# VHH binders against FERM and PDZ domain-containing protein 2 (FRMPD2): the designs that were tried, part 34

Target 1, 301 residues: FERM and PDZ domain-containing protein 2 (FRMPD2), of Homo sapiens (Human) (q68dx3r342to642)
Amino acid sequence: RDLCVVLLNGQHLEVKCDVESTVGAVFNAVTSFANLEELTYFGLAYMKSKEFFFLDSETRLCKIAPEGWREQPQKTSMNTFTLFLRIKFFVSHYGLLQHSLTRHQFYLQLRKDILEERLYCNEEILLQLGVLALQAEFGNYPKEQVESKPYFHVEDYIPASLIERMTALRVQVEVSEMHRLSSALWGEDAELKFLRVTQQLPEYGVLVHQVFSEKRRPEEEMALGICAKGVIVYEVKNNSRIAMLRFQWRETGKISTYQKKFTITSSVTGKKHTFVTDSAKTSKYLLDLCSAQHGFNAQMG
Key: E = the ipSAE of ESMFold2; O = the ipSAE of ESMFold2 at other seeds; V2 = 0.75 times the mean of E and O plus 0.25 times the DockQ between their complexes.

## First folded at step 18 (VHH; framework vhh_etentamig_d1)

Design ac2 (from ab2 with H113P; at its last look DockQ between E and O 0.91; V2 from the best seeds 0.71)
Fold by ESMFold2, look of step 18:
Structure ac2 (fold): chain B 301 residues (1-301), chain A 124 residues (1-124)
Amino acid sequence: as target 1 above (301 residues)
Amino acid sequence: EVQLLESGGGLVQPGGSLRLSCAASGFTFSSYGMSWVRQAPGKGPEWVSGIDTEGGSTYYARSVKGRFTISRDNSKNTLYLQMNSLRAEDTAVYYCAKGGSETYYIDEGYFDPRGQGTLVTVSS
């Protein structure tokens, strides 16, 4: 059987596996192929409704595969089985990463998350990050650049929503001018500055998942952001999220789940905050993710 | 007044088995889900297992799944935990708790045991 794993550099790997293969076996094969040594930050995830859900290493692939993947007598698969190599645990400072390849993976994921609008920042920062990505790939502004000849494709560096607001021509001109005025940076040096800028963003390292209020108005969509420092509660309106509450781990007494309900109990206020998820499986996943992120935070301290 | 009396702990060798019991009083036992929570020396409380009111749905922490079995007898107001294939890391004081919800304790003060617990020691 064939499984596709999407790497952060965009490469698609075909992984041969048997019916009883586990996620852990695939993870080991993929990370070995990618020459990754600092494995504790990474995991394999599947995508559901534009959200990534990380898998435990002991999980059998047949339990998560598309229908028919296991029992196919045909030479072609009915559905492609795709997993993603993603960073699950984000260090507070890139200096904690021992290998340049690991820092490069953080850069690749953060860049992709910016471009796919999973990680928001204001227009000024978006343009700055685009220029840094351009510098990482091309270095200094090309000398003797003819003003009428673009040297890069704007969609590779700037999110679509900003391109729509400014137009592609204006983005091209503005990014080119900022590149021309920038100091000499390229390769890893530009990537490190990209990391430094993104590490200061409020949503750096935050894993966002849709939830709903317990109230009678189910149209009040919410989200939970789970990260090394704690949990963020968002209200979601018009495809935009606004942070409402933050719970640092030291301000959190306990987290509980029962069926589709997920509850945070604050140690500061004593108040319980309950959210509804789409399934008991999702509620359990979010509790386990909180446990994992809390444990990671303690290890960094 | 809610009272929970844990029993059945003791010293056992690795690979051995124990059955814990929890006698409940002071509330309508059959109306509540129940849990086992353990606390190892120097560690915070760890939720181990939960069971619904009628005993049809059972839940386990990954560390014990496949080795432990939770059950209840509503006619006797008693909760049980069958512990098989015991390991050194299972050494802890075991408490029962009202409520079936899986819980991750961040602040140890948010676990308020009602009974004395029962000590399980797994040692050569």
Scores: ipSAE 0.644, ipTM 0.831, lowest interface PAE 0.8, mean pLDDT 88
Fold by ESMFold2 at other seeds, look of step 18:
Structure ac2 (fold): chain B 301 residues (1-301), chain A 124 residues (1-124)
Amino acid sequence: as target 1 above (301 residues)
Amino acid sequence: EVQLLESGGGLVQPGGSLRLSCAASGFTFSSYGMSWVRQAPGKGPEWVSGIDTEGGSTYYARSVKGRFTISRDNSKNTLYLQMNSLRAEDTAVYYCAKGGSETYYIDEGYFDPRGQGTLVTVSS
């Protein structure tokens, strides 16, 4: 059987596996192919409703594969089985990463998450990050005159929503001028500054998942952001999220699930905060994700 | 006053089986979901299994799923845990608790056992 694993550099790997293969076997094959040595930060995830859900290494592929994959080899593209190599655990400072290839993977995911608007930042920072990514690929501003022929496509560096608000022409001019005036950075050095900027963002390392309010309006859209520091509760309106509550782990007594409900109990106030998910499986996943992030935080000290 | 009296623990070899019991009193047993929570030496409490008020829905921690079976008899106010294929990692004091929700304890003080628990030791 065949499955596709999408790497952070955009490569689509075809992985051949047995019906009884586990997620761990695929993970080992993929990370070996990519020459990754610092594996503890990474995991394999599937995508559901534009959200990534990480898989346990013991999980058998047949339990998560689309219908038809187990019984017959690759019949149609409608039954393709795709997983994603993603970073699950984000270090507080890129200096904790021992290998340049690991730092490059963090850069690749953060850049993609910014372009796809999974990671929020203001327009000034978006432009700065676009210039840093441009510097990482091209170095200094080209010596040759390029006024009539732009040397980059704005959509590769700046999220579509900002291009729409500023116009492509304005973005092209602004990024080009910032690049021209920037100090000489290239390759890894530009990527490290990119990482330095992104690790300061409020949503750095936050894994966001849709939930709903239990109380007056169960259809009111909310989100939980789960990260090494704790849990963030967002209200979601107009495709924008606003942080409403934050729970550090030391301020949290316990986390509980029952059916579709997910509950955080504050150790400071004793109050319970309950959210509704789309399934019992999702509630369990969120509890397990909290457990994993709390454990990672303890290892970081 | 809520009372939960655990029993059935003991020493068993790896691969063995035990059945734990919890006698409940001081509250309307059938109105509450119930759980088993264990605490290994030097470790914090770990939720093991839960059951709803009627016994129709059961829930298990990943570490015990397929090996342990929770059940209840509301006419006898008793909760049970059948433990099969025991491993050394299952060694702990086992407590029953009101509430059937799967729970991750961050602050150990948020587990308040009402009984003394029953010790399960899995050793060659």
Scores: ipSAE 0.648, ipTM 0.843, lowest interface PAE 0.8, mean pLDDT 88
ESMFold2 (binder alone), look of step 18: mean pLDDT 80; pTM 0.831

Design ac3 (from ab2 with D107N E108P D112E; at its last look DockQ between E and O 0.42; V2 from the best seeds 0.53)
Fold by ESMFold2, look of step 18:
Structure ac3 (fold): chain B 301 residues (1-301), chain A 124 residues (1-124)
Amino acid sequence: as target 1 above (301 residues)
Amino acid sequence: EVQLLESGGGLVQPGGSLRLSCAASGFTFSSYGMSWVRQAPGKGPEWVSGIDTEGGSTYYARSVKGRFTISRDNSKNTLYLQMNSLRAEDTAVYYCAKGGSETYYINPGYFEHRGQGTLVTVSS
């Protein structure tokens, strides 16, 4: 049997496995192929409704595969089994990462999350990050270039929403001018500055999942951001999220689920905060994700 | 009504052993994970050990790993903690706590159901 694993550099890796293979076996094969040594930050995830859900290493592939994958090696595009190599645990400072390949993977995911609008920041920072990505790939502004002519595709460096607001032409001009005025920087040094900027963002390392308010009606959209420091509660309006509450782990007594409900109990106030998810499976996943992030936080002090 | 009754505490010399028991009633014991929590004089509660519903997976705080063994007998609705190589810093009141498949306890004082505790004193 075959499955596809999408790597952070964009490569699609075909992995051969048997019916009894686990997620852990695939993870080991993929990370060995990528020559990764600091494995604790990474996991395999599947995508559902534009959200990534991480899998436990013990999970058998047949439990999560599309129907028919176990019995038939039939090759169809409709039944392709795809997983993603993603970073699950984000360090507070890139200096905690011992290997340059690990730092490069953090850069790749953060760049992708910026471009695909999973990680938000203001226009000034988006332009700065685009220039840093250009510097990582090309170094200094091209001296051979005619100043009014493009040398990069804006879509590769700037998110679509900003391109729509500014127009592609204005983005090209602004990014080019910022690149021309920037100090010399190349490769890993530019990637480290990219990491330095992104690690300061409020949503750095936050894994965001859709939930709904219990208080008014199921239609009111909210989101939970789960990270090493705790849980963030967002209100979602007009496809934009605003942080409403923050629960640090030391301020949290327990987290509980009941069917589709997910509840945070504050150890400071004793108050319960309940949210509705799309399924009992999602509620259990969020509880397990909180457990994992809390454990990771204990390692970082 | 959930009831948890700890026993087996006492005074013991350093290097000695004790076996704690917890008799459970008022719920389907085999359906829930269980934990031991301790509280030393003047300190906050500390999670010690946990066990899943069937006894197949066991978990230990670093301070007790290799010295303590958690076990359960679902036919007798009883949880156990075998404590070996006891040290003075193990002196505490030990509580049996009921877990849940649907709850993650961050603060050990938040366990919804725990017993009255049994005192373990390790002293020369």
Scores: ipSAE 0.495, ipTM 0.789, lowest interface PAE 0.9, mean pLDDT 86
Fold by ESMFold2 at other seeds, look of step 18:
Structure ac3 (fold): chain B 301 residues (1-301), chain A 124 residues (1-124)
Amino acid sequence: as target 1 above (301 residues)
Amino acid sequence: EVQLLESGGGLVQPGGSLRLSCAASGFTFSSYGMSWVRQAPGKGPEWVSGIDTEGGSTYYARSVKGRFTISRDNSKNTLYLQMNSLRAEDTAVYYCAKGGSETYYINPGYFEHRGQGTLVTVSS
């Protein structure tokens, strides 16, 4: 049987596997193909509602495969079995990564998360990151370039929301001018500076998941950001999120789930904060993700 | 005042079995889910198992799933934990708790328990 694994560079790998194969077997095959050596930061995830959910290594592929995958391929594309190679654990400093290939994967995911607006930052930083990505790919500004003529597509470097706000023409002009004025920086050196900038962002390494208020109005959308340092509670309004509350692990007594409910109990105030998820499976996932991130934080020191 | 009295612990060899009991009083037992939490020597508390008010849904930590069985008798205000295929790492003081929620304890000092617990020791 075949499944597709999407790599961070956008490559779609066709992986041959048995019906009895586990997620771990696929992960090993994919990471071997990609020549990755520092594997502890990575995992395989499936996408649900534009969110990534990481899978346990022991999970059998048949448990998560779409209907018809093992027997008879059907006529719809929803029978395609697709997983994603993603970074689950983000180091606090890129210097902790031993191999340039690992740092390149961090760069690729952070760049994609910026472009797809999973990681937010202000306009000036977005433009700076776009220029760094141009430098990583092209090096210095093309000396024979006539200003105002595009040599790159703005959508590949700048998120759609900023392009809409500034217009594509203005973004192209500003990014190319910033690129022209930038000091010589290319390849891995530009990627390292990209990493250095993104490491300082408040949402660096934050895995965001939709939840809802426990109140009678379940349409009141919220989100939880789970990361090595703790949990962030967001209010979601007008397609943007605003941090309302932050729990460092040392400020957290326990995390509990009951059916669709997810509860954080503060060790500082004793107050319980409860959120509703779309399923008991999602509540369990978020608890397990908190456990994994807390454990990773402890190992980081 | 909520009171919970754990019993049934003891010394057992690896592979052995024990049945723990928790007598509850001071609240309407049938209105609450219940759970077992354990604390190994030198470790923080660890959620083990939970059960809904009616006993229809049960939940287990991965480390005990398939070996332990939680149950309740609402007519006797009693919670049970049947522990089979015991291992050395199951050695701990076991406490029952009001609330059947699956729980991850982060601050190791943040665990309020109402009884003395019951000691289970798994050793050759």
Scores: ipSAE 0.628, ipTM 0.823, lowest interface PAE 0.7, mean pLDDT 87
ESMFold2 (binder alone), look of step 18: mean pLDDT 83; pTM 0.853

Design ac4 (from ab2 with G100S; at its last look DockQ between E and O 0.07; V2 from the best seeds 0.00; counts 0 for: pae O 8.2 > 2, placed apart)
Fold by ESMFold2 at other seeds, look of step 18:
Structure ac4 (fold): chain B 301 residues (1-301), chain A 124 residues (1-124)
Amino acid sequence: as target 1 above (301 residues)
Amino acid sequence: EVQLLESGGGLVQPGGSLRLSCAASGFTFSSYGMSWVRQAPGKGPEWVSGIDTEGGSTYYARSVKGRFTISRDNSKNTLYLQMNSLRAEDTAVYYCAKGSSETYYIDEGYFDHRGQGTLVTVSS
């Protein structure tokens, strides 16, 4: 049996496994292939509705595989079994990462999250990050080619929403000019600056999941942001999320679940805050994710 | 019927580490959540940590969060507790307990004791 694991550099690995294989076995094979040594920050996830859900290492692959995978794969089936190697635990500063390859993986995921609009920041920072990614790939501005064909495609460096607001032409001009005026940075040095900028963002390291209000308007979309520092409650309007409440772990009395409900009890106010998820499984996942993030914060920070 | 055999306790100085084990028999181990409970001399039982049936969802009392790690190996019918940065107040007899279902509540436990427990003493 075969599954596909998508790496952060864009590679798609086909991994052979048997019926008894666990997520942990696949994780070990994939991280060995990628020469990763600092494994505690990473996990394997599946994607559902544009959200990543991390898997426990002891979970059997057949339990999570798409229908029909256990018996035989279809040659042209769209039901490919795909997992993603992702960062689950984000360090507070990149200096805690011992190996350059680990820092490169953080860079790759943060860059992708910026481009795919999972991690938000203002227009000026988006342009800055685009230039840093250019410097990581191309180094200094190519003075010799300034008149000829553009040396980069804007969509590879700037999120689509900003391209629509500024137009592709303005983005090309602005990013090129900023690149021309930038200090000399190259490869890993540019990636480290990218990491330094992104680690200062309010939503750095926040794992966002859709939930719904328990109120009289259950169609009102909300989200929970779960990270090392605690839980953020967002209201979602017009494809934008707005932080409404924040619960640091020390401000949290308990977290509980009941069926599709997920409840945070504040130790500051004494109030219970209840959210509705799409399933009991999702509620349990969010509880487990909170416990994992809390544990990471207590041990590693 | 249900038997739970704890081991791995001992005398440790403050700041030290110990790893406890619990061998389970007489029931389908993988079908139940498990927990660790401790009882200090002259005190009532205190829930310490819990783990679900799948072996990755873990819960901790605030007094041990970040210092203790619960785990299980369903192929060996064994529950573990890794205890780091031990303090004098961690001195207790530690018992493993079988859960009542696959559902857990934070800061609550379902105590199920079948053996003598294992003594952990943290003192200078």
Scores: ipSAE 0.014, ipTM 0.197, lowest interface PAE 8.2, mean pLDDT 82
Fold by ESMFold2, look of step 18:
Structure ac4 (fold): chain B 301 residues (1-301), chain A 124 residues (1-124)
Amino acid sequence: as target 1 above (301 residues)
Amino acid sequence: EVQLLESGGGLVQPGGSLRLSCAASGFTFSSYGMSWVRQAPGKGPEWVSGIDTEGGSTYYARSVKGRFTISRDNSKNTLYLQMNSLRAEDTAVYYCAKGSSETYYIDEGYFDHRGQGTLVTVSS
């Protein structure tokens, strides 16, 4: 049996496995192929509704595979089995990462999350990050560039929503000018500046999942952001999310699940905040994710 | 006043079995889901298992699934935990609690136990 694992560098790996294969076996094969050594930050995830859900190493692949996978992978079927190598645990400072390859993986994921608009920031920071990614690949502005011919595709560096608001032409001009005026920087040094900028963003390292209030208002859905520092409650409207409440772990007494409900109890006020998920499995996942992130935070401190 | 009295703990070797009981009083036992929570030396509370009001739905922490079985007898107002294949990491004081919700305790003070618990020690 075959499954596809998408790496952060964009490579798609086909992994051979049998009926007894676990997520852990696939993870070991993929990380060995990629020569990764600092494995504790990474996990394998599947995508559901544009959200990543991390899998435990003991989970059997047959329990998460799409219908029909047991027979053979199908190239044009919705039953294609794809997993993603993703960062689950985000360090507070890139200097805590011991290997350059690990820092490169953080850079790749953060860049992808910026481009795919999972990680939000303002227009000026988006342009700055685009230039830093350009510097990581090209170094200094190419002096021998033919006039008016692009040396890069704007879509590789700037999110589509900003391109639509500014136009591709204006983005090309602005990014090129910023690149021309930028300090000499190349390769890993540009990636480290990229990491420095992104780790200061409010949503750095925040794993966001859709939830609903108990009142069931689909037009004004909610989201939970789970990260090393705690939980963020968002109100979602017009494809935008606004943080309404923040719970650091020390301000949180307990987290509970019951069927589709997920409840945070404040240790400061005793107040309970209850959210509805799409399934009991999702509620359990969010509780386990909180447990994992809380434990990671304790290890860093 | 709600009162929960745990019993059945003791010393046991790895691989052994114990059956815990919780006698409940001061509330309508059959109207509430119930759970077991344990606290190992030097650690915070850990939810272990839960059971609904009728005993038809049972829930288990990953660390004990397949080894522990929760049950209840509403006619005796008693909650049970059958613990098989015990391991050293199961060593803890075990408490029963109202509510079947799976719970992760960040703050130890938010585990509001009513009894002394029952000590389970797993060692050679």
Scores: ipSAE 0.644, ipTM 0.847, lowest interface PAE 1.0, mean pLDDT 88
ESMFold2 (binder alone), look of step 18: mean pLDDT 81; pTM 0.834

Design ac5 (from ab2 with S31D; at its last look DockQ between E and O 0.02; V2 from the best seeds 0.00; counts 0 for: pae E 17.2 > 2, placed apart)
Fold by ESMFold2, look of step 18:
Structure ac5 (fold): chain B 301 residues (1-301), chain A 124 residues (1-124)
Amino acid sequence: as target 1 above (301 residues)
Amino acid sequence: EVQLLESGGGLVQPGGSLRLSCAASGFTFSDYGMSWVRQAPGKGPEWVSGIDTEGGSTYYARSVKGRFTISRDNSKNTLYLQMNSLRAEDTAVYYCAKGGSETYYIDEGYFDHRGQGTLVTVSS
């Protein structure tokens, strides 16, 4: 029976397993293949509605597999079972990562999250990050007789929304000029600077999940950002999110769930903040994610 | 109807000082803790400082501790923020808010119960 795991470099790894295999067994096989040593930051996730949900290592694959996978072990692309190797816990500084391969994985995920617009930043920083990724791959600006021709595909370095606002031609020119004027920084050094820039972003390491308001207008779309520092409450409007509330873990007296409801009680004011999720499973997941991120934060302090 | 009116902002050189005021009405001011929140252009709101109902306990974000002093005068329904040793990074629109005295978070009424804010610009 085949399970596809998407790695951060984009590679699709087929993993042979049986119905009794656990997520942990797959994780061990995948991380061994990738030669990863600092495993505590990583997890396997499934994707639902463009959001990643991390799985516990004890979970049996048959409990999460798509219809027919357990009883009919056929190799058809329509029946593929896909998981993703993702970073669940983000360090505050890349220097806390002991292995260069681990830092490379952080770079790969952050680059992909920027390109796929899961991690937001302003236009200036988006261009800077694109140039850093370009430097990581090409090093110095290519000074050949054909420097007037494009040497990179803009969509590989700059998010589609920015390309649409600026036009592909303008992006090409601006990124090329910034690359030309940049110092000779390439490979791992460019990746480390990419990490340094992204770790300063307000949404760095924030795992965002859709929720809804339990108020007079319950149809209002919101999101919860869960990270090592605490919980961020966002209002979502026109695919844009604005932080409304921030809770540090020490200011969170109690987090509880009831059916589809997820509630944070402030230890400072005693006030309850209740959000509606799509299922009791999602509410429980968010509670567990908060607990995991809180525990990670204690290690970082 | 809750109303909060911020004032006292302006242009100041680095190292300078400003004192912000917030006039409150439409609620029993002395029953609530108060806070200051700031928002730099293009950035999200940042909690700055908080004060309890009687002014006995004050709280500060790490970025402003030792430089800013929050105070209140319950007889005049007024909240204050004394800002010393100002830096370019302090440039923002400053809002007062009902609640949030001990925390980095903005209570659920922040965007419903705030004034227009007062702009502080720290520049040479």
Scores: ipSAE 0.000, ipTM 0.128, lowest interface PAE 17.2, mean pLDDT 81
Fold by ESMFold2 at other seeds, look of step 18:
Structure ac5 (fold): chain B 301 residues (1-301), chain A 124 residues (1-124)
Amino acid sequence: as target 1 above (301 residues)
Amino acid sequence: EVQLLESGGGLVQPGGSLRLSCAASGFTFSDYGMSWVRQAPGKGPEWVSGIDTEGGSTYYARSVKGRFTISRDNSKNTLYLQMNSLRAEDTAVYYCAKGGSETYYIDEGYFDHRGQGTLVTVSS
């Protein structure tokens, strides 16, 4: 059987496996192919409703595969099984990463998350990050650039929502001018500056998942951001999320799940904060993710 | 006042079995889900297993799934944990707790303990 693993550089890797193969076996094959040595930050995830859900290494592939994948030992046109190599644990500073290839993977994911609007920041930072990505790829502003002739596609560097607000032509001009005025950075040096900027963002390393209010506004959309530092509670309106509450781990007594409900109990106030998820599996996933992120935070200390 | 009394712990070799019991009083036992929580030396509390009010739905931590079985007898106000294929990492003090919710404890002070617990030691 065949499954596809999407790498952070955009490459689609076809992996051959048995129906009894585990996620861990695929992870080892993929990370070996990518020549990655610092494996503890990475995991395999599937995508559901624009959200990534990480898989445990012991999970059998047949338990998560599309229906019919087991019955078809040859290439499947209808039952494509796709997983993603993603970063699950984000270090507080890129200097903790021992290998340049690992730092490159962090850069690739953060850049993609900004472009796909999973990681938010203000307009000025978005433009700055676009310029840094240009510098990583092209170095300094092209010497032989003809005025008004573009050398890059704005969609590759700036999120669509900003392009719509500013227009593509205005973005092109402003990013080009910022690139022309920028210091000589290229390749890994520009990527490291990109990492330095993004690691200062409030949502750096935050894994965001949709939840709903338990209260009398059942249609109220919420989100939980789970990261090494704790949990962030968002209210979601008009495709925009606003942080409402933040819980550091030291301010958190316990996290509980029952059926579709996820509850965080403050150790400071004793108050319980309950959210509704789409399934008991999602509730358990969020609890397990909190456990993993809390454990990672302790190891970084 | 809620009272929970754990028993059945002891010393056992790897691969062995034990059955823990928890006698409950001070509340209507059949109205509440119940759970087992353990605490190994130097570690925080770890939720092990949970069971609903009727015993129809049972839940297990990944580390014990397939090896442990939670059950209850509402006529005796008693919660049970059958532990099979025991491993060294199962060594801990085991407590029962009111509430069947799977729980991750960040602060040990939020672990609701009613008695002394029962010590399970797995060693060769």
Scores: ipSAE 0.572, ipTM 0.806, lowest interface PAE 1.4, mean pLDDT 88
ESMFold2 (binder alone), look of step 18: mean pLDDT 81; pTM 0.842

